# VHH binders against WD repeat-containing protein 38 (WDR38), part 7

Target 1, 314 residues: WD repeat-containing protein 38 (WDR38), of Homo sapiens (Human) (q5jtn6)
Amino acid sequence: MNSGVPATLAVRRVKFFGQHGGEVNSSAFSPDGQMLLTGSEDGCVYGWETRSGQLLWRLGGHTGPVKFCRFSPDGHLFASASCDCTVRLWDVARAKCLRVLKGHQRSVETVSFSPDSRQLASGGWDKRVMLWDVQSGQMLRLLVGHRDSIQSSDFSPTVNCLATGSWDSTVHIWDLRMVTPAVSHQALEGHSANISCLCYSASGLLASGSWDKTIHIWKPTTSSLLIQLKGHVTWVKSIAFSPDELWLASAGYSRMVKVWDCNTGKCLETLKGVLDVAHTCAFTPDGKILVSGAADQTRRQISRTSKSPRDPQT

## First folded at step 21 (VHH)

Design fb (from gd55 with L59Y)
Fold by ESMFold2, last read:
Structure fb (fold): chain B 314 residues (1-314), chain A 120 residues (1-120)
Amino acid sequence: as target 1 above (314 residues)
Amino acid sequence: EVQLVESGGGVVQPGGSLRLSCAASGFRFDDYAMSWVRQAPGKGPEWVSSISGSEDSTYYADSVKGRFTISRDNSKNTLYLQMNSLRPEDTALYYCARDTSRYGPEWDKSSQGTLVTVSS
């Protein structure tokens, strides 16, 4: 049967970013949307100018596949996580590795920066969450409690807390304000599969995306599940809140990217097109949606810019 | 180069059992979650089951829960699917996938799958 609901968003730009030496595992947009990072099975991180598609640099150093990459909030740094059990910190402007963070015993699968860009969290298959000082490269804290791999993380923008998501189907909220005997004080249960992505909103709400094909929006201070977003037909890979917190964008392990009304839980839009696998979605500060993912032979990334589906009047 | 080679398919009567294997090479096997995906004749890919790299977490589609068991041997770089109480609706091409792969043969050209036919 012919079915499907095409996306109704106004698509402005599609660019192709090719010539990776291996499968692309992760991509990230800079905070202003002007640069795209891609992390590859070939052990390199690639930097691209989003508008032109120009390759800016190809950075080696990892001795295994790059599993994840992410910009610092200030846009001056980025981090890469690898099967070589390290995290690398890089200077965006100079395209130079500043630090190699060693301590994980297995593949590192997620990395995130604190809002002030001074701390980094990492996690992976060793079931450990590590906090690092960006300036010195010193490990500050080791957080244990998850029963399987750490696959996702994000720092709260409003309090000194870290959220982590795991193959054990739970989200842990770590209160970094407390000292010893600090342990995981808050676990969010409800998902029935891997927690593949996390995103805090500006006001401190937390969204979690899962291989159970759902997205949950939580209020971490009360450990309350506020709403469930259902409608993806595949695993969820990436989520992002709009700046006004009215919308959520989500990308699945498929051709689908969805935009949701956070108040009603209703899917407002579905983008489908040249993507085989979406890797990341983001909102620009002015509310446009950026999407990146693999196309055709799994060696090219594309980006797609779309406007928010319903802009409130200001 | 990444390579996934499935085996163990065949023709079996309803209610029978098969064990599928997936030999993996070209990557560090235990750094990836693995999945089984199937494609029935004339239909799109369907996720069947997934297992974490630590082997501690397994998940199943509702259609196979209680009948299929996913497992892996990280020392042999091999993924398994034990299929019990097979039904005609389980007839499909079965293939394994890494956690970075999309469903279907167009996505993973190194994988041809193994055919399972359940009929009397």
Scores: ipSAE 0.558, ipTM 0.781, lowest interface PAE 2.0, mean pLDDT 81
Fold by ESMFold2, look of step 21:
Structure fb (fold): chain B 314 residues (1-314), chain A 120 residues (1-120)
Amino acid sequence: as target 1 above (314 residues)
Amino acid sequence: EVQLVESGGGVVQPGGSLRLSCAASGFRFDDYAMSWVRQAPGKGPEWVSSISGSEDSTYYADSVKGRFTISRDNSKNTLYLQMNSLRPEDTALYYCARDTSRYGPEWDKSSQGTLVTVSS
């Protein structure tokens, strides 16, 4: 029978994308992998062509650092979250801001799109989760319950639920199916530090990454912890399920990316990026891993690295 | 320009106390979590403690739990670390870091830090 377990992972391909006016806080790959977004401390969102490294546009508008960016699943839009307390919705093809979403009282730290690309969730230091209609820009719901900043979010692909992760070390699962203005939620407890990233699998499992250096895989429908992934030496920054749900990729606050077996919890491979600090990972639909990263720089380090985030690919 | 300036280090005997300070400028302090990281001679950097921008959540490495207290004064743009019951293994350069700073094996220094020496 077919082994299915690789002896080694594919050869890395590295491209450098640079010259931001400030530190990069977030990056995101488009659904087809052809574009990379980067959100910067300079208040701009940058769009890059992944294969060539060509800068496609630099978009201003935020009056504070961009803390997070994300494509819509259909690839037509992207959203940016900022310290200026706003979320901006942008048209990818036109490179134009369509809406400025105002309502948060503090820095917005996370955004996520619903699977149909029609809704957007946002959260940040005001401890509030806001749900928005993408087309109209209207705020649909205000979700309150976290005891500290919301730092991560993701929509379930299988049920109408939203997961949010917080500095209060909990993950909340919000049931959006209710017809009343009240929205119920379940808290998932187990982490011992900030919940920095969340990712649903295609079948509805949830992975949470934390500053406690662990990843938990949950079954949200039963609120049960299935497995803990231990082995990162730094805080976890980004996680992604493979399309076949056999693997999970994770990036720490370092150049290390780990690949895990989701059923056994065993770390199958640790990949070291060339000269870059990884902070985002994703799987292509055909199962390849895309990784992007950023690094703090010194004068001596400049001779061997890019001055801005560089995004290796495998 | 983002600047973090540590102070308050010194030489103390085992069991002694010190309070470290970190003055922050060049960014909106309230919108960032802050951390302390230390580096002992010949060792890689080690995370010590983190505090949320709201001040409501604090977390500590197991090696310092119960002995160290992180705090911040957002009105003064200042981060603190109260270190009690100091041990020789706490001897290190101590650095403050913004939540986006890197501290793993590839960590690079953004400041000079403040030296704490615990010697008997």
Scores: ipSAE 0.601, ipTM 0.812, lowest interface PAE 1.8, mean pLDDT 81
Fold by OpenDDE, last read:
Structure fb (fold): chain B 314 residues (1-314), chain A 120 residues (1-120)
Amino acid sequence: as target 1 above (314 residues)
Amino acid sequence: EVQLVESGGGVVQPGGSLRLSCAASGFRFDDYAMSWVRQAPGKGPEWVSSISGSEDSTYYADSVKGRFTISRDNSKNTLYLQMNSLRPEDTALYYCARDTSRYGPEWDKSSQGTLVTVSS
């Protein structure tokens, strides 16, 4: 199997997203990569067309800074988390707030949707994870177990489980099939700092990024560490699996996006100079890498699309 | 506008002590974890220490553990870093940073930081 030299990821398109009234605290791409969501210190969520860079909508409602935002897997909804201790559910097409989820006692730092988009998980500084019904807006479960703030979360695509990452340097796997009280089924230990990001692969592998500058790839079903990815010189901010699970992209504080071979653990490519600050990375369904970050001079969010590492001809 | 202004840097001998301060404005200080990061000449930024908004949790890089103490006064919107037993390798520009959940410490890019020089 000709280990084809990963085609040099070339930055093809740079778009600038400006008009925020404050700093951007979070960015997220839609599943299809066509939309970019940004949450701002000004309490607003912005929707952008990724290709054109056009602002689609500015949505107010939060009474504090938006700390995190994420699309639902089907792309019809998105959620925002705020320092105002609330989560808001939004309709993408209508640009309308559907629900205000109240329950957290402190700033909400992360949100994630279940694979079927019917449930939402949130976590924050109150050390609590809340599971919500998306349709009714009701809290379904309160998950308690972390010793510190919840900073990251993601649902498993294969089993009814939720992964959460915390300042306590652990990842908890919550089995949601169990009747309340949901006890953390498994704690994944190995990191030495904050778990800043989590991402499941399609097959159910779990990647965790940390402020310890490392990325771990886990097999949650066996609670085993498969691979440790070392190479970032700064804390890891974002991680994403490729659709085929062969690659992992990661963004660090430094102007660096790294692409990793998931099987060997080797860094295949380091993209330098694309952004002054890389905030988030994602893969499109066709295997392209999307990166959003800020350019130093303009405080503008920039999205760049790269070619799939496997497509030498494009 | 978010402003972070660092102070307290200087020149000290190995084994000496310094206390850094960061005055924060333009945001709700107690809603954010705060961090110190440092950058030595020719090196990338290094995370040094973090403290939660509620002051109930502190974190340190291994390189400074046992020597540095992070604290904050939310009533004064001020972050502190007590640095003891300083070493030459601690020489760097120190920056105060607001921790954003996903993106890590973010400091004011316009900030010049505060210079700590440890030299015999």
Scores: ipSAE 0.453, ipTM 0.776, lowest interface PAE 1.5, mean pLDDT 87
Fold by ESMFold2, fold request of step 22:
Structure fb (fold): chain B 314 residues (1-314), chain A 120 residues (1-120)
Amino acid sequence: as target 1 above (314 residues)
Amino acid sequence: EVQLVESGGGVVQPGGSLRLSCAASGFRFDDYAMSWVRQAPGKGPEWVSSISGSEDSTYYADSVKGRFTISRDNSKNTLYLQMNSLRPEDTALYYCARDTSRYGPEWDKSSQGTLVTVSS
């Protein structure tokens, strides 16, 4: 098979977002890319207009560091997870907290929304995965099986399944169509360290990034490893499939962003995408890569870059 | 302010042992995974070991498996590295790192490190 090699990435604009009252632990782009969330050690979640860098709001409420934040797919809500053992659900337009989800006994480290934005999954150091109804705030299910902290999660876009990644080096695929916990999940084994990030492709493939410095692409329906992406010299922090599923972008615990060919596993490009440690990478609908992360060693200022893998002249 | 202070380094003969400590302050220690990283003279930083906040998961670089043991005491906000059967190639400046730290060629330099020298 003959696929084209995309053009060299070019850094065209860097925008800064800061200062925060403490180190920034997480950042997330809204579905349309127009808003950036940041979660800070100061217990606040900040909202920024991505293009201008203008601060839109700073929301307190958490009584401990914010460890993770993410928008709902419909863009109307976002969730924040904290060392205070809660998840907070926020209204984007009103900039107010709608619910405080209590149930975790330790720091909450990941949160993800179902594709229809009606359910939310959370996990953390108590080794438990909790599913919540977004509208009511009611806990729907408790999923137990991981042997260490839940560090990453993502819902399948094609079937009613949840993937979770853990410090126990496994990915669990939870079949949410099944009620009985004893038969409700499959373990994907192969990584040799923490599973720090997960991303489903639109067709239902699953990518996992790990502190073993590799990315694995799985076929969850057969529990099979399709390809390993090797080349990061740091732990992997964030991954994203392109909309056409030809490419995967990845950011490490470093300034580096890599673009991979999903069919061959070849690393097509490596560029410095942020000024310090990255938090997240994403693809826009038109195929640009957005990357955000710390701007300096203090980690209280965030930079954002955008890259076009098809525009080599910049 | 997050602070990580390493101690316990020194000069030791091949086959000897040392125990490194990392005192942590300015954050809730047990909500973060911790790592040891080392940098030998003239080389880039090398990850040595990591431990989860729950203490249930530990991981080691192949070069140190079976010889080094990472541990932590969450009540004392302290990370440890027990190094046994030391070899000359273990000579390096050893740093501890929090799970939000940069790792690899641009390792987080929030600490001074502790020097281990293995020579005879």
Scores: ipSAE 0.614, ipTM 0.819, lowest interface PAE 1.7, mean pLDDT 83

Design fb (from gd55 with L59Y)
Fold by OpenDDE, last read:
Structure fb (fold): chain B 314 residues (1-314), chain A 120 residues (1-120)
Amino acid sequence: as target 1 above (314 residues)
Amino acid sequence: EVQLVESGGGVVQPGGSLRLSCAASGFRFDDYAMSWVRQAPGKGPEWVSSISGSEDSTYYADSVKGRFTISRDNSKNTLYLQMNSLRPEDTALYYCARDTSRYGPEWDKSSQGTLVTVSS
């Protein structure tokens, strides 16, 4: 099994996005990597073409800062969460708000779509997780169990489970198959600080990033910790599995993007100096890494890192 | 414009105490969780402590638990960090930061922070 040394990641293209009326609080790539979404302190969500760096649309509506945003897996919708205690559902093509989801009593900090794009989960400072029907905008479930604010969430690939991360340093796995009003959860314990990001792999592994500077890879079905990834020098902000699940990318506050071997837990590559602050990382379907972050206070830089094919040493 | 101005740093002997303050302006202070972060020379920034906007929740890094106390006065738009039993490893520039959800604390980059030096 030729442990092929991961191809050296090289930064190929850097684009700057600087038309925000306030600080950018969140960024998300579309599933195909062609669009970038940014949420701003100015209460607006911005859509960008990733390749050209062109602003596609600026969407207002929130009455407070946008804290989080994410595309649906099918790429047709996106959701934004705000300090105004609401979640908004948007049509990408029409650049229109479809739904305003009301129910949270405090700032909403995270949103995630189910793999089939039919459900949306939200969480925030009210310590509540809400499950929404995307089409109707109706609340389907109220999930209560965290002892503190919900800061991250992601659905399992089979839509059967929802993972949420919290300031209580725990990850909850919610079984959504339960018909009873009280949805049971399993708690994954091990982190010692805020769970800032969650990401399921296609096979159902769960990665969690934390302010404790570590990343955990879990097997949710057995509630088992498989690997702890250590190496970040500051809090973890974002994590993403590669499509083949061989690699995990993570972004930390210290301008570092790390690529990890999911099997060995070893850091294979550390990208330094690409951004002043790395905010989010994602994989494109072809296995490229996209990174967005802040350069000087006014400019978000998207850097595309491609695997340079190692020239076979003759 | 968001402004965060730190103060209260100084030179202290091991075992000593300091109280840091952060004056915040340019945003609705009580809507945001606030954090202290520190950066030692040659090291990356480290999260130290956070407090919720409503003051009902406090959080601490393991390295400072039991020694540091974070508090805030929303009426004064001020964040505090009481540091007791200081250690040499606590030596750093301390910054106050606004918590911005998933991405963590964001401080004013124009801020010089406040220097805490713990030395015998």
Scores: ipSAE 0.473, ipTM 0.786, lowest interface PAE 1.5, mean pLDDT 88
Fold by OpenDDE, fold request of step 22:
Structure fb (fold): chain B 314 residues (1-314), chain A 120 residues (1-120)
Amino acid sequence: as target 1 above (314 residues)
Amino acid sequence: EVQLVESGGGVVQPGGSLRLSCAASGFRFDDYAMSWVRQAPGKGPEWVSSISGSEDSTYYADSVKGRFTISRDNSKNTLYLQMNSLRPEDTALYYCARDTSRYGPEWDKSSQGTLVTVSS
């Protein structure tokens, strides 16, 4: 079992996206990594071609800052969350707003799509999680249980469950198979600060990042903590599993990206980047790590980290 | 325009107490978590404490835990930091920060801060 020394990750390309009318609060890559979304304080969502850095479109409509944005798994839609208490659903190809989802009473801080792209979950400062039908725009369920703002969310790829992270330092797993109004949820406790990000693996493991500077990997079905990743110097902001679930990438506010061994919990590599805050971290299908965030008050920098091919020692 | 104005700093003896205030304007105050950050002379910025927009959650650096209390009055758009059992090591410029979600422990560079000096 050739314990292949993880190839040294190097920052390959940095691109700046600087056409925003305000600070950027969020960014998200399309599933194929070809498109980047950015949400701004100016109330607009921007679409970018990731490779060229070209602005594809600027979409207005929100009457407050955009706090979060995310693509659907199929890449046909994206959603934006705003301080205006609304979520907007957008068509990627047409660059048009399809639905305005109204129901939240305070700023919406996170959105996520179900694996089949048919449902959308949102959460925010009203301590509520709302489940929406993507096609009709109707609210399907109201999930209540968190003691503070919902800051992160992700759907399980294996079971009909939703995970949410909160300022109350807990992760809730919502079983969506239950018929309304009886929704059961499990609370995962262990963090000691805000849960800033969540990410499911393909097999159904759940990773949580926190302002307590740690990452937890959970087995949601048993509510068990499998491993704690320690090493970040500051708050964790974004996390992602590799497709093969062997690696986890994390980033935050320290201009550093870390790569972890999911089995051992060891930090394999720390890369110094240029981002003051990393909004999103993602793996491409070919195993590359994409990171997007804000560098300095006015500039979003996308750094591509590629694994240097092992020079075959002849 | 977002404005944060800190006040309440001063000179105090070790073991003394101070209460800092931060007046916020230009945004919906209750929709943002707020933080205190401090910078001692010759040192980098240090996160001190954060409070959620709903006031339901508070977090503290280990260095101030049990001594400092963060609070807020959303009706007055004001953030507070009660500092008890002050130590010389607490001497710093204290800043109020709104955008911790964007900048982490970094403070708003537009604010002047308030000076706290703990000396015998």
Scores: ipSAE 0.876, ipTM 0.937, lowest interface PAE 0.5, mean pLDDT 90
Fold by ESMFold2, last read:
Order: structure tokens, then C-alpha cells, then sequence
Structure fb (fold): chain B 314 residues (1-314), chain A 120 residues (1-120)
């Protein structure tokens, strides 16, 4: 067993350049990697074409900062979470808001879609996890148990379970398979700071990234910690499993993106091609790594290109 | 406009104490985690401590654990750092940041920090 990752590792870096009116809080790749979303402090969600880097749209509607954005797995929808205490569901193709989900009492910090794209989970500073029906916009379940803000979430691809990560340093696994007056959950303890990101693998392993600068890989069915990935020098921002589950990519709050061997926990590569801060990493279905990051002075560039006159009408 | 204003720095003897403050404005303070970051002369930024907005979960770098206490008063939009048993290696310019240090005082146009000097 002497081979490494040199022949199969391909990395595509997607830089987004500022037409944002404020800081970018979140970015997300579409499932096929063809589009990037960015959510901004200016209350807008921006859509970008990954190959060209062209801005496709700027969508307003939120009355406060956008804290998180994410595509549905089928690629037809995306969701945005905001300090205005709402989640918005958007049609990707039409670039229009379909629903405004109201119920949170504080900033919403994470959203995630079920694998069939029919349900959405949200969480934030009110310490509540809410499950929503995507088609109707109806709240289906209220999940309470975390002791601090919900900062991350992901649905299991193999069973009807939801993982949530919190400032209380725990990951909760919510079993959604049975209708009950109470939803059972288990807590995964081991991190020593905020759980900033979560990602299920195709087989149902769970990775958690934390402000303690580590990544833990868990087997949720046995509540066991399989391995700890150490080596980030900053807080972990984004993680993704490869489709074959051999690799994990991770981005910190720095210019660094790491690729890890999921079985050994060894860091195989450290990519420092992102000039500013990496926001997100993802794997395409064919195993390529996508990394997004912002360039400096994005707000100044928007100001300098704006003119009072519009194009003349012909 | 988002503004963070640090204060409370000064010169103290080793073993002394200081309390830093950070006044926040232009955003809903309790919807953001807050952190302290420091930068010693000739060194890169070092994360010191973080606190959540909702339940006041607190976390510390190993170098300051047991000596520093982070706190916040959400009714006053103010973040604090109580520093006890100060050592010469704690000498640094201290910044507060909302969310992370990469998008806080380091990149904020009001990011001046407050200087703490620990010397005999």
C-alpha cells in the first residue's frame, strides 16, 4: 500500500470579487459545482457562475444580514438564513423568493435540506432547531435541547436523522424516524469550542469542524469518535467528504485548505492558493475539490464602478 | 456602520491585572459571538478568547486559561476581558472581534486595539 493522492486530486479555486455591500458571511457551491452562492452583511444573497466568476444575480428581501446560505440537494432551490429571524426559500432558476419562514426569535445561523429536498432544518441564537416542509412552508417540528446557539446542521443521507452543532460544543443527532410527542437525540461530546460546520458522508459518517481547530469524524450509529484531524491553525469554517469517502477537505478562517485521509487522519495536502480567506470547500460528484474565497476591497470596487447615469434606452 | 472600540490597556507589573473593554455599535450585539485577539510585537495575531451571545459559553487559548476571563454585557453592547496574573509574554495590542479575527478588528477600519504592556 504505497500509493498517494497525486493522480486523482484536482482542485478548482473559485474567487468571488466584490460587488457585495458588506462582508460575506457564508458561501455554498451548488451540488454540481456550477454555481456559488454568497450571503452578505448587506442583506443580499448573490449567485455566481463558478467557471466564469460572473455575477448572475443579487437578491434582496432580508431586512438584516444574511448569515448562511445553502442549495437543496436537487439543485432547484436554495435557502438563506438571516439576522432578521427568517429563512427564505428561493427558486434557483427564476431567482425569486418562494417562501419566508417565520418562527425563530433570534438570528438564524444555519440551514440544511433533507436529502430528498422536501424538508429544511434551521437553527440559531434562540437555541431552537426547526424543521420545515419545503413545499408548504409549514413548521413540522421544534427540536429543543442545545444549551447555546445552533451554528451548523446537516441531514443524514442514509437515515432520517439530523445533526446539529452548537456553541455548547456538542453535536446532537436527532432521530426523526418515529413520530412522537418527543424526538429522541444523542449528544456527541469531545469538541472544546463552537461546532461551526457539519458534513455527513455518503455512508452516514459525520464530520464536525470546530473553533477548537480540530475536525472529528464520528460514527453516529454507535456514538463513537473514529478519528480526530488536527493541524488547522485557525477555526474550522467548512468541511466536505469526497464521494468515495476516502478524503475530507477542510477550510479554516485563513488562506489554508487541507485535504485529509479519512482512515489515517493524516493531512495529505495543504493548499495555500486562496489570497484572502477561504469560505467553503466542496467535492464535485466526480471528485474534484472546489474552494471559494474572497479578494480584498470588494466594497470599494462596487463604489468605483457605479455611475449616476444608466445605460441609454434605445 | 459596524464599530468596535477597545479600551482599558496600560502598563502593569508582572503579576498585575487589567480589565479591557470593547464597545460595540452598528449591529445587534447578541446575535454575534465575540472574541479577543492579540498581536505581540513582531508576531502574528493570536486568538485569546471567545464568548457566545446567547448562553455565554466561553473558550480560551491554552496560554491564558485560568488567568483571563471573557465576559459581555449585552444590555450595554460591551465585551470585556479580565486579565489576571499578567506575564511579560502577554504584552500585545489587544483587539476585539465579532465572529472571527479574520473579519473583525484586523479588517475593520476602526481596528486600533488597546495596548497592554507588562514590564518590570
Amino acid sequence: as target 1 above (314 residues)
Amino acid sequence: EVQLVESGGGVVQPGGSLRLSCAASGFRFDDYAMSWVRQAPGKGPEWVSSISGSEDSTYYADSVKGRFTISRDNSKNTLYLQMNSLRPEDTALYYCARDTSRYGPEWDKSSQGTLVTVSS
Scores: ipSAE 0.613, ipTM 0.808, lowest interface PAE 1.7, mean pLDDT 82
Fold by ESMFold2, fold request of step 22:
Structure fb (fold): chain B 314 residues (1-314), chain A 120 residues (1-120)
Amino acid sequence: as target 1 above (314 residues)
Amino acid sequence: EVQLVESGGGVVQPGGSLRLSCAASGFRFDDYAMSWVRQAPGKGPEWVSSISGSEDSTYYADSVKGRFTISRDNSKNTLYLQMNSLRPEDTALYYCARDTSRYGPEWDKSSQGTLVTVSS
């Protein structure tokens, strides 16, 4: 007959953040979820206390729009990527720019930190992926192979590999363990549009989100597609694995955030709110979902917290 | 500040052709992917086509694939949509959009669009 009352995703808190001097292009939560980072068309990066909504700092330096921002995994640094063709590294505690990374010839569209926070990858419209040493600011490697802009990237937590996603509809897995001058890569084919977001799970699975409105979950070690997640009605913008790898959260270019069962590929729930476009979703270590995005044609940023879907072992 | 101005719409018979233009200003055009979105009367917005800033990658909705061609001229800050073999169901208000949060395909209110009517 009936299976009883199913689990439902609950929205816990909604916070509004102040007016930016231009449109917000990117946002990121700190690893502990206590800080929200936003990058704006006005060339500034803003730091906010997530719970209170208090502006902590507004940092200039970029001479063009900030296209992407991300915290280091240890929470001590953040990076920003800009149309000014640079990446900047910032000290969170001091609110100060430590390095300006120059080398890209066009807008930089993505940055990601290695799990140990020692390396940074960047990519953009020049079709080049660059690997940087965080401490020295020196470029370590130049990775070439994509046929169009690099729009997404993430480091593997388990092996020394980097995933990059591109407008060419492919994901490249770069094996950084090789010491040769040429870095070999594997191409993951399957998407039919821009690869807008990438996220490794803790065990090394890879999720890719695309403007084809699908999410693919891959096993990069075997280059195999494990499952396709279909159901978004707009482009996918952000994805995140839960820490226990049972769930995936995804946000589209819409007001909707979806939560998926990683094993079955079924959409478990959809969260609707006041967001016009979600920029990022993330899981906290204790399993809560954080979402941020733009609201209602203002230059406001909103974050929401929600609990994970019911544990299937109940 | 950011401005997108569509033009080239009009009335055309089924099977006809039309070319839409979108003039962009207030931002570095070639640093952004561009899209066409349409909205028919009584329907929600429908994504039509997207093109990368390099012009090397183009993508189309299944409903228009093979009939529409997106292009851009980065030196003129202009986006184009060549529409061939038009059908009555292509009747809609057509918008161009950047890939930013404010001007995403669902929420672009910075322009009025250009109306395409396919009727016999």
Scores: ipSAE 0.567, ipTM 0.796, lowest interface PAE 2.1, mean pLDDT 81

